VH-VL binders against q8eqq3. Designs and how they scored, part 1

Every score and structure here is a prediction.

Target 1, 246 residues: q8eqq3
Amino acid sequence: MKIHIMIAEDERLAREELMYLLQQENDIILCPSAENGDQLLNLYQEYNPNVIFLDIHMPGINGIEVAKKIRNEFEDKDIIIIFTTAYESYGVQAFEIQATDYLLKPFSEERFKIAMNRIRKTLSTKKVRKPKVDKLVVNLDEKMMVIDPNQIGFAAREGRTVKIHFISNEVIETKMNLKELEEKLSGFPFYRPHRSYLVNMDCIKEITPWFNGAYNLVIKDLAESTIPVSRTAAKGLFDALQGVHH
Below, numbering starts at 1 at the first letter of every chain, in headers, positions and changes, except where a header shows other numbers; Kabat numbers aren't used for antibody chains.
F, E and O are the ipSAE of ESMFold2-Fast, ESMFold2 and OpenDDE, as the mean of both directions, binder to target and target to binder. V2 is 0.75 times the mean of E and O plus 0.25 times the DockQ between their complexes.
[cut] stands for letters that were removed.

## First folded at step 3 (VH-VL)

Design B4
Fold by ESMFold2, look of step 6:
Structure B4 (fold): chain C 246 residues (1-246), chain A 121 residues (1-121), chain B 109 residues (1-109)
Amino acid sequence: as target 1 above (246 residues)
Amino acid sequence: EVQLVESGGGVVQPGRSLRLSCAASGFTFSSYGMHWVRQAPGKGLEWVAVISYDGSNKYYADSVKGRFTISRDNSKNTLYLQMDSLRAEDTAVYYCAKDRYKSSWYGMDVWGQGTLVTVSS
Amino acid sequence: SSELTQDPAVSVALGQTVRITCQGDSLRNYYASWYQQKPGQAPVLVIYGENNRPSGIPDRFSGSSSGNTASLTITGAQAEDEADYYCNSRDSSGNHLYVFGGGTKLTVL
């Protein structure tokens, strides 16, 4: 993932120094630079950067007022703003407009690296959604098997091993227990309807009542697809099918 | 023509005060940081103080902290140095200097010719 | 406890090349500026940044830096280059305290 960075700095030497430092980073793309506040606002709208390094002391409106305009008029809460300044008196205002950091000039390479790490951390924390596991890797005795979780119908415990039943009717054995398998599949719609089963909810065809508040599941396209749902798991199953987690 | 002209130097007794002025012309004074730098007779340059473009931040060398006050009046394009509790070691030529930028990181590109302050009994 | 160290004096033969050095911890991360001062005159900025010359400064003046050292090089030294030369930078802590080196008197023989 490339980070798109824009610089707003009216002094050529400071601009060139910052560009030099940024060009040493392998994960960034430099947008065109702005030399004043009005130019920054125009370029910002055109290039939509992830990060702005913004000099407080630019001709026209100062960098603090530019940042306020971005936050308030454009309502952009996601852009990362790093102020650059020779003076420490602006630190409180930087906090009030949710700046990620500020850098005192002249720039030190150490302080710049710290700012870059903070930028990367901030971008990572905005990715709070748990990414789905695209593939599951299962270690068999003589090979590793790459599995598409959407191909799994259910898994069942048999003694000390677990059988993974694919929609295709293929079956493999794994040394993982159902808890470990469930954890590895946490990004997919799997559910434990019974202590001995883990089911792909997207593959459930039918749900039928059973004795004493229990149910049975019928799985799509499998030869024997009746999976028990214990009474203690029934409410959780129905809640999960409705998209509610309780 | 970009120029800085210092004034206010003279002979003064220890413990007394002087105020130095620096008149600026030929550039937008309120856009730049300003410095005072001094040079004792036969000695090297010693940085004294800096003030931000808008006057909001001021910094001083340890040798003058608490005794000297830098200030500016952007409406008059004038930089000041108030020098209190003067000592013999403050005897020097005092220069005002313009920063190339909003700060001095990039060098002091315009200097005055200096004003002599002599502190003696 | 000077943060920037310069040799107090150097000599160069007319037309030859001389290098004036400035050492300090702050120069690892901050550029030095170089000032020329002739007797009875105010200092004049001759180099800023790594190797930028203000307008009116001859091409024979150049700058370089490596590690904690900044250098001013004068190629083809002329009699008019005889002067004191000072380096200047911020202190090593990044405070807004500025430090001049002790100065180097250049004599052109």
Scores: ipSAE 0.007, ipTM 0.437, lowest interface PAE 12.6, mean pLDDT 81
Fold by OpenDDE, look of step 4:
Structure B4 (fold): chain C 246 residues (1-246), chain A 121 residues (1-121), chain B 109 residues (1-109)
Amino acid sequence: as target 1 above (246 residues)
Amino acid sequence: EVQLVESGGGVVQPGRSLRLSCAASGFTFSSYGMHWVRQAPGKGLEWVAVISYDGSNKYYADSVKGRFTISRDNSKNTLYLQMDSLRAEDTAVYYCAKDRYKSSWYGMDVWGQGTLVTVSS
Amino acid sequence: SSELTQDPAVSVALGQTVRITCQGDSLRNYYASWYQQKPGQAPVLVIYGENNRPSGIPDRFSGSSSGNTASLTITGAQAEDEADYYCNSRDSSGNHLYVFGGGTKLTVL
């Protein structure tokens, strides 16, 4: 999926320079550019970009104010904001509005690349988190159960059924298979350490070496359950735990 | 109603000049970029030139660069295309088109009906 | 100068779905606009951005993009949809240059 990027910049040359840099990237689409804050607000609604490169110093509403408005109006949208400016002094303000990065003019190619990497990293992390289904609805025999995914320690295939194990040591049986469950939990930090297990990574207490390059997970549930990690899944698990997304 | 009306087309010999006009109405002309697009008989559309809302920026297709000049008079709500050193390959219906916004980036949302320019010896 | 390529002709049965595709390097970084042109008429903008319809354009028209391609899809083609369709985008070689595809003639059967 391509990253949709919008530029807000009143200076034509600066805008063109940034466009040039962005055109060198293969995984982005350039939205129409704004020349001031009002235009940005209008275009933002229409094109719904993932990332905004926002000049702080624009005529009318300054970039910081625009950023605040965007954040307030679209709380449910995780927009990545990269501030651009000719002045170093605005770095603190950028931090206050949780900007992903800050680029000084004239643009350094190296700094731009760093910013792009940060953007990609942030988006990859968010994709893994989209959409936080607030609650998991599980069909049980004669009722549906609403489950907080954060209360799940792990799920396991036991025979022909999948059992969901809560950190409270409560266990429920579902008709869903692990793949289906994983898909429904896509917005939560779950990992498949083994073909028969789905684990909440936030509930991992310890990782212990096992035989032949395999590992065991110890879960923070009352039972301190042990879950096997296959050799093939081990590397991915470590990366996932460290926030490395591939 | 937004409307664009081209004029100035006709038959000219190679090497001659021709000036096209586009009269705009039904919108704030000075707030939008404007384009010229041409279409040779039985052929596809070819972008020719664009001018920003205030005329400060102009860009041309390579095929017409150095020969054609785009301009505008916002007081008259009129777009112009000065065509010099005309060639046979310039034969086309010439459309003026309104950009969706002032920066000439947003696509062409309104088109005129076009004016025919024929360059022949 | 960047080029956009289109199939010269496609056909669709009445009520069926057809996709017209445009390919070019510029489409890696820019949205395509799509224009419908009927014989003897001026072009009409039908899709811009990723999937935006101007006022008056039926909802059966939609836009999409993938890689270096953009597509116009007509879901439930009508007889009046028979026309030439042109894709357009900014030229990657210039910031304010534009390029059109060669056009696709759509026949509704």
Scores: ipSAE 0.071, ipTM 0.615, lowest interface PAE 1.9, mean pLDDT 87

## First folded at step 6 (VH-VL)

Design J1
Fold by OpenDDE, look of step 8:
Structure J1 (fold): chain C 246 residues (1-246), chain A 121 residues (1-121), chain B 109 residues (1-109)
Amino acid sequence: as target 1 above (246 residues)
Amino acid sequence: EVQLVESGGGVVQPGRSLRLSCAASGFTFSSYGMHWVRQAPGKGLEWVAVISYDGSDKYYADSVKGRFTISRDNSKNTLYLQMDSLRAEDTAVYYCAKDRYKSSWYGMDVWGQGTLVTVSS
Amino acid sequence: SSELTQDPAVSVALGQTVRITCQGDSLRNYYASWYQQKPGQAPVLVIYGENKRPSGIPDRFSGSSSGNTASLTITGAQAEDEADYYCNSRDSSGNHLYVFGGGTKLTVL
């Protein structure tokens, strides 16, 4: 999987230099670049990069402030931030916002390589570290429910609503769609076996063949619920169960 | 509605000059980079030139470098392509296209209908 | 300059899925944009940023990338999808240049 990288830099020459260095890497894709903090925020929302090379000194809102906004306002707090600057004095501030690295301008190729290695290491560890989303908060009509994702057997679209089925056979209705739910549960072993279902893979008791390359899942809930697996989702399911990440 | 309308095309002899115009409407013209793209008869698309939102940066394909000049007048919402020393191989439909961004060019989201330039003796 | 290569022609049966692939060094580091062009018409952007669809583009169009390749996939091809498709990316040999693929003629059978 390629690393999506975005540059925020108001100086054209510095931006081009960084682009040149990044182009030498085979496992990265360059997002559109920003020239100021506002542009960065807009582009960040659109492209959702894995990494931002962020100049501290940009016109308007400075890079540190932009970084803080990104950390505070966006759910994806796992963004890797590499600060770029001509000044050494911002090291402490970079630490405060949990920046992965700090690059001085003009860019040293050696330092750049070190930063890239850190990025790769961080991404590899994050893939291994299931985002400890400890709890799922679901808005119900009059209250918010705090849910342990591990207690979820599966979620199903029923008509216009999504129902979350717990292993205890308790069922709650949410206003979220399955895609939203899946995104929120990205740190947990959930899989979409069907367009209308999201299943906790840890709750799969057995897989039974069905017609035309499809399968059925039996869930370890009290009801031993059966969930269909589409032909298109079957291969991915087996891979996921075996820990093969594509 | 976002619209681009090219004009200025025609038949010219080799070595002559021609100036194309592209009138933009329906969007903030001064906020976007603009491109020229051409297509020879029965052939594929060929990128020609790009200009940044404020006109400070200009870049050209090697095939037209030194002969073509891209410019813009943001007060008139107009993009231009000055074509000098025209050659037979410059014969094409010329499209103006709007970039998605100011100076980071990652897609042309709006195209004009094009204007035909024919260079023949 | 960098070159993008496409198959000159592909066919798909109505309702079936087709993938058009673009290959080039630039695609290692840059997103591909895809343009649809019907006869006598201007190109239309259908995919950008790997898998982003402009407003008005049907969801049957999708984009993907791998290595030095980018692909446009039409899931459930319709008769109106018959057109020429061009990939485009930044030229890695020059930071500010663009390059188009040679185009792929898609026939819907």
Scores: ipSAE 0.850, ipTM 0.918, lowest interface PAE 0.4, mean pLDDT 90
Fold by ESMFold2, look of step 8:
Structure J1 (fold): chain C 246 residues (1-246), chain A 121 residues (1-121), chain B 109 residues (1-109)
Amino acid sequence: as target 1 above (246 residues)
Amino acid sequence: EVQLVESGGGVVQPGRSLRLSCAASGFTFSSYGMHWVRQAPGKGLEWVAVISYDGSDKYYADSVKGRFTISRDNSKNTLYLQMDSLRAEDTAVYYCAKDRYKSSWYGMDVWGQGTLVTVSS
Amino acid sequence: SSELTQDPAVSVALGQTVRITCQGDSLRNYYASWYQQKPGQAPVLVIYGENKRPSGIPDRFSGSSSGNTASLTITGAQAEDEADYYCNSRDSSGNHLYVFGGGTKLTVL
């Protein structure tokens, strides 16, 4: 499992140092970095990281205020927050916000490894403690339908609606958009190969090259449907399927 | 508009104490870290101390640690430097400087004109 | 002493380009700031965050860094650029201590 980490740090060299340390870990995917609190809040919503390394002293809204906003206004109790700071005096506030760790800059590699171990332990227990959703409930016009996510081959935005394509060849229409559907399918191996598609990676049969560094997917038993993989998404798809490091 | 004015300099004997003040105006004083920087006659700049925006973090150059105390009163928009056990090598112009941020990583963007401290033996 | 090393003096012909350097191991990890000081005056911040210019600083001033070296470049030097220039960053300990370089006297010929 890959840990998706985002950094919020406004000083270039400090940001690059932390990125370098994180890239030495082989179970990490780095999200784009934020250089201030408002940028972090935007990127956080777009990329949904598991972990944020959050500098307290950033221009504009500071890191403590950002963390409070994430915990209270966005109601995200599960995201792991690691504060970084040049000053020791913020440790109590970090504890009050339920930060997983508090790194005093410049932190040693040993101290960084301790923080990484805490992250890994926390993510392990979240899987055990986090409620498992084995079924997906989808609203149809006159009923609610209970779906086994493992039976979904892919979902696509077709015009103004999203259609869920089952490996049985059955198709249903949902009022959920792809973002909502992806969120409901958290914990299952679904991937966005294109802005208009959500694919079950366990159902991919073939991957074929396409123009300009793009690819097409064929889903098992749904050979009539060819799913595009954008150039931007291709690298992430191959990494997820093959375990390739970057 | 943004202004820092140091005061409290003068001539003092070795081993004595002196307290410098820095009056701030034209900006929200409580939002920024503050520094003291000194310059001995004919010499370069030497950083002395920093205090965070709320006064909770204070740090000193090794040359003054244990002898100097930085403090601030945000209700009076005033930064202080208490200088105890003064030595001849403390003779300098002392500048008050505003950090661009709550802590100094990014430069001191506003400086006072300085106040002279002379420690004569 | 100082862990940031600057050449004590540099000359430039009017209208030419000059580079003032600052070296120290801490610059691999921390941004430098640059200050201009004219005789009898307080220092003025000219570059922060490696390459950012405060409002009111002419665009002929630029900053860069590579490895353990930070540089201040003045393109098209003017007579009023004659001054002492100091770099400033964290010291090698990184424990919130700040250090200035020894300063470089720029003479515009």
Scores: ipSAE 0.007, ipTM 0.438, lowest interface PAE 11.9, mean pLDDT 81

## First folded at step 8 (VH-VL)

Design K1
Fold by OpenDDE, fold request of step 13:
Structure K1 (fold): chain C 246 residues (1-246), chain A 121 residues (1-121), chain B 109 residues (1-109)
Amino acid sequence: as target 1 above (246 residues)
Amino acid sequence: EVQLVESGGGVVQPGRSLRLSCAASGFTFSSYGMHWVRQAPGKGLEWVAVISYDGSDKYYADSVKGRFTISRDNSKNTLYLQMDSLRAEDTAVYYCAKDRYKSSWYGMDVWGQGTLVTVSS
Amino acid sequence: SSELTQDPAVSVALGQTVRITCQGDSLRNYYASWYQQKPGQAPVLVIYGENKRPSGIPDRFSGSSSGNTASLTITGAQAEDEADYYCNSRDSSGYHLYVFGGGTKLTVL
C-alpha cells in the first residue's frame, strides 16, 4: 500500500524540491499540495493523507496552528506530521504536537531519508500489536519488585540512591545507579536529560525553555513533576523524541 | 450552472495567429487554475497549457512552448490562449477546462464544448 | 516527457466488469484522473484522486493504482458507458505539466 503524502508549502521552489525528493520514493503517492493553512485543512478533509510535510511559515495560519487544528479535529487519525522550515527554533513546538520529524531548509537528502524511514516505521508499528512489554526487576531491600517500565515517569539520583518515580506518584528506592537502570531499560524509551535524571520519554507532557539553552520537562505524572534538561542533552533529547538514532 | 464557453476558433493559414477565449460562469473563476486541452480530429486528448488561479504561474506543453501564451482576466472571468506561429499540426478542437484546485493540478472537473481551430494553406 | 500508455480498445459485455489500465512512470507517485468522452462531446471527469468520483458519476466507476499503473474499473457496464476513456496524470519531466494517455475505446457488447 502506498503512503499518501501531502505537502503544505507556500514557497514554490521549496515545494518542488520536496516533490523531487519524494518522487524518488517508490512507495509514496502525492496528494494535492497546499500553499496555506486553510487550503491544507480543506485538502486534508478531502484526501486524508497519511503524512503531511508542513511548512511552519505559511501565509495566514502558521503551520503549528494548522497542525494543532488537524490533531484536534481528527483525534482518531494517526496523521504523521513532518515540519519543514528554515528555522531551528521550532523544535519544542514540533514536539508539543507530536511531530514525527523536523526538516530544515534547504532540505538535506540524508535527513529526508531519515524522515522517510521514520514515517515507514511509524506506519508499520501502528499495525503491529504492541509486543508484551518486558518487565523490569528491581531489588528492593529484601524483595524483588517487578515493574512495568511504562509506569515509570522518571528516575532521579538522590544522594547515593536512585528513586524511581511512577506516574501514580509512587516512589521506590533502589541501589541501582542510573546507568545500570538505563541499561536495563534499553528496550524502552528512556533518556538521560540530566546527569541526575532518567526520564520516560512517553511520559513527557511538556518541554519548556529554560535559561542558557536548557529546558524543563513536565512529566505526565499526578504531580506534574519538573525535570531539568541540560544544554548538552537538549539536542539529543529532541532527536531521541523524534526517533533519530545516532 | 457551471459553464465554460470557448470562442475564437476558425480557419487560419500557417504562420498566422489566433486568440481563443473561454468565458466562465457559475463558479468563482479566480479561485481555480485553468487549462487548455486540444484534440486533433480523430485523435486523443493533448494537454496544452495551465495557468494558476491568479495567473502567476504558467506552464506549457513542449509542442506549443514559445508559440502559445495562456492568460486570464479574472475581472472578466475569461481565459485566453494566444496562438502564434500556427502550424498544421495545431489543427484541433480546443477545450478550456477548470482545474479542481488553485495551483495543484489534480483533475479537470469542468470542460467547455470546445472551439475548432483549423490551420491550412 | 513522460508517457502514459493505454490499450487502444477493450470490450465488455453488458452487465460485466471491465478494467482499463494506464501505465507510466508518473503514476508511481501521482494520482491518475480519468475522463470519459463520447462522440461529439467534451470529456467528462469520472475519477480523480485514485478513487474519487465527481458528483453525478455513477458508483459503478472506480479507480485504483498499483506500482506504476492506474486503473479505471466499471463494475456492471451499461450501454451508455461505451466511450473513449483517457487517463491523465502529471508529467514526470515537469512538476506542473500534464499528460494524457492515448485513450481506450470501450465497446459494450
Scores: ipSAE 0.882, ipTM 0.940, lowest interface PAE 0.4, mean pLDDT 91
Fold by ESMFold2, fold request of step 13:
Structure K1 (fold): chain C 246 residues (1-246), chain A 121 residues (1-121), chain B 109 residues (1-109)
Amino acid sequence: as target 1 above (246 residues)
Amino acid sequence: EVQLVESGGGVVQPGRSLRLSCAASGFTFSSYGMHWVRQAPGKGLEWVAVISYDGSDKYYADSVKGRFTISRDNSKNTLYLQMDSLRAEDTAVYYCAKDRYKSSWYGMDVWGQGTLVTVSS
Amino acid sequence: SSELTQDPAVSVALGQTVRITCQGDSLRNYYASWYQQKPGQAPVLVIYGENKRPSGIPDRFSGSSSGNTASLTITGAQAEDEADYYCNSRDSSGYHLYVFGGGTKLTVL
């Protein structure tokens, strides 16, 4: 079970530090980050996270005011809020908003782990909010098939048709081309490594070099998946997999 | 390029007041928290006070609480320390220092050269 | 009183490796920053966070932490590294946001 976490932090290096710490946790999914309060409110409604790490001192509307809006105007009592700040003046207001933790910067990895444990404990005592989940619907001659995109390993053009390969090793044929499929999967971490392939990046196990600056991908839990990465697509693939700046 | 310049130090008698200034240049002053740190002769560093980027939060070391007031004027790019009821123990070089990032602590990355305050009868 | 404890002095032979430590209960929750100060000069930030170096700080400086202890390591010490070194972190008492250690005088032999 994955915990959907959003970061609201206007300073890029502070935001990247939190992303680095969060990426060490195996049970989380990072939503897109917000850099101000208005952006946070938009992304919050779109992605429906379980947890927000929220900087109090952002330009414009501050994090306490944003949290009040979420609790009172949107009436979301279940979302877990972790405030981050260099200063202590909002401790009473954080309690009043029922924040799960209040992290005074600079904090250690050990302190961060404590906050993560509190998040997990809090979630174990609440009904876990079900993230908004989009399904993919494909037409097969006499029926429509409802697919969870997370079950797809990759899709490939094989001859005149496109085949969707599930992580279970099941394969179905669709009349959609890869461009149409890519568009319908735009909310999920799919990438086009080659003109004939569309890959679920969460399912990549190995990447190996090949001739002329190309690469091959191996997909988790598929028996014999080897998927080419063209030279043109290689940088984009690595950038997508390495979204954290040094 | 980025500079902090302290001024206003001098010799004062116990019980008197002194106001220190720190002129900032080369960065967006209103985006950063600011600190005062002091160092008595032959002694180590002692943190004195901090003020948030917008001036909404101020904190003081126990040794100066109630006697010192940190403030800032973001329109003049200037940090201040008002020191009242000065004691001999307040004798030190006073440094102005800038937080590395806007609202988070990642060290004090720019320091002034300091201004000496001597409190003696 | 300071919540961060440093040894008052340490020596290292030129070119050798030295570790300067800082101990305090607040370091369980917060990383230290490290400052170098030469006589008559303002402090200079050499490590922030766990092990990050500001621009211009040599890569022989590194930082680490474990439990309630933070460390500054200088690999291949040079004569110019002779200075006082201070750790700085949060005050665990809740009255002050920041505290410096007492400082460690590094002598390069």
Scores: ipSAE 0.021, ipTM 0.517, lowest interface PAE 8.4, mean pLDDT 82
Fold by OpenDDE, look of step 8:
Structure K1 (fold): chain C 246 residues (1-246), chain A 121 residues (1-121), chain B 109 residues (1-109)
Amino acid sequence: as target 1 above (246 residues)
Amino acid sequence: EVQLVESGGGVVQPGRSLRLSCAASGFTFSSYGMHWVRQAPGKGLEWVAVISYDGSDKYYADSVKGRFTISRDNSKNTLYLQMDSLRAEDTAVYYCAKDRYKSSWYGMDVWGQGTLVTVSS
Amino acid sequence: SSELTQDPAVSVALGQTVRITCQGDSLRNYYASWYQQKPGQAPVLVIYGENKRPSGIPDRFSGSSSGNTASLTITGAQAEDEADYYCNSRDSSGYHLYVFGGGTKLTVL
């Protein structure tokens, strides 16, 4: 599968240089380029690239801000961001938004190759290995709750918030999105059966067939909650339950 | 309704000049790149030229480079193709086409009906 | 300049599936757009961005890519699908140049 790459760069020469470098790669396809943050947001929605080469210094909204918007607005997308800049001072900011790499202008071919290798490595891994979290800290309105992930039955997106459902039938509301939650729970047996759900696989009681290749999960909570499994997620779920890793 | 209407085609002798026009309506003309594409009788499509939304960038096929000039007047919603030093092989239906984007071109989503240019002695 | 190659002609039975393929170096790194042209008419964009359909284009049209190829697939060909189909892409020899394939005449039997 080709890597879909989008460039956001207001300087024509820099953009063309990057295009030239990317064109030398056989496993990438270039999306339309953006010249500013607003264009990037629009094109991102349309093409949904795997990777964005993002200039920090663009007119209007800077690259860092645009990256933050992308991360916040698109919850379930694993986008790889490579920052490009003429300045070295933005390394910390790049880290804060979980940028995969940082390229200085003018672009070094060797450095570019390193970045491409990182991109490929990241994409080849099913999940980015995150440090195992022993406890989950969730910010509530007036307090922080320390949660044992093993006590979670499932999480569900309800409107603009995510609700964490415990096996005890207790429910809490968090400001984290499901993606963030999933990442924090990477060391635990959680699975995304649906775009709106995250389920603890250890809490699955039953799997029942539904329509058109979809399934329902019955959870081992007091309510015997039912969680939908999308057709696309079904195969992965069975593999995950059986300990098969792809 | 988005529309493009070409005009200016006709019969000319080799070496002569001709100017084509494309009138655009139904969309914000100044926000999109524009293309000229031609098709010789019984032949396939051939890309001719592209111009950015503001006219700052122009690019041409090698077959017409140095002879053709693409331009636009955004105040009149009109695209132009000045064709100089015409040759017999320039005989074709000339289409104007709207790009999907301003300066990053990845598809022509609206086409005119074309205007015929015949170059013959 | 880059070149895109297509089969000059293909046939499909009514209701069957047909794939039209375009090949060229540019397609390694750039999306193909596909245009349908019926006799005496202007071309119509049917696929862009690998597998994106403009409004009004039936869902039986789809796009795909592999290596240095792009393909237009018509799943359940209809009589009205009989036309010439052209692929188009950026020219790899220049950043802002474009090139069309030679076109494929599709006959619906």
Scores: ipSAE 0.856, ipTM 0.920, lowest interface PAE 0.4, mean pLDDT 90

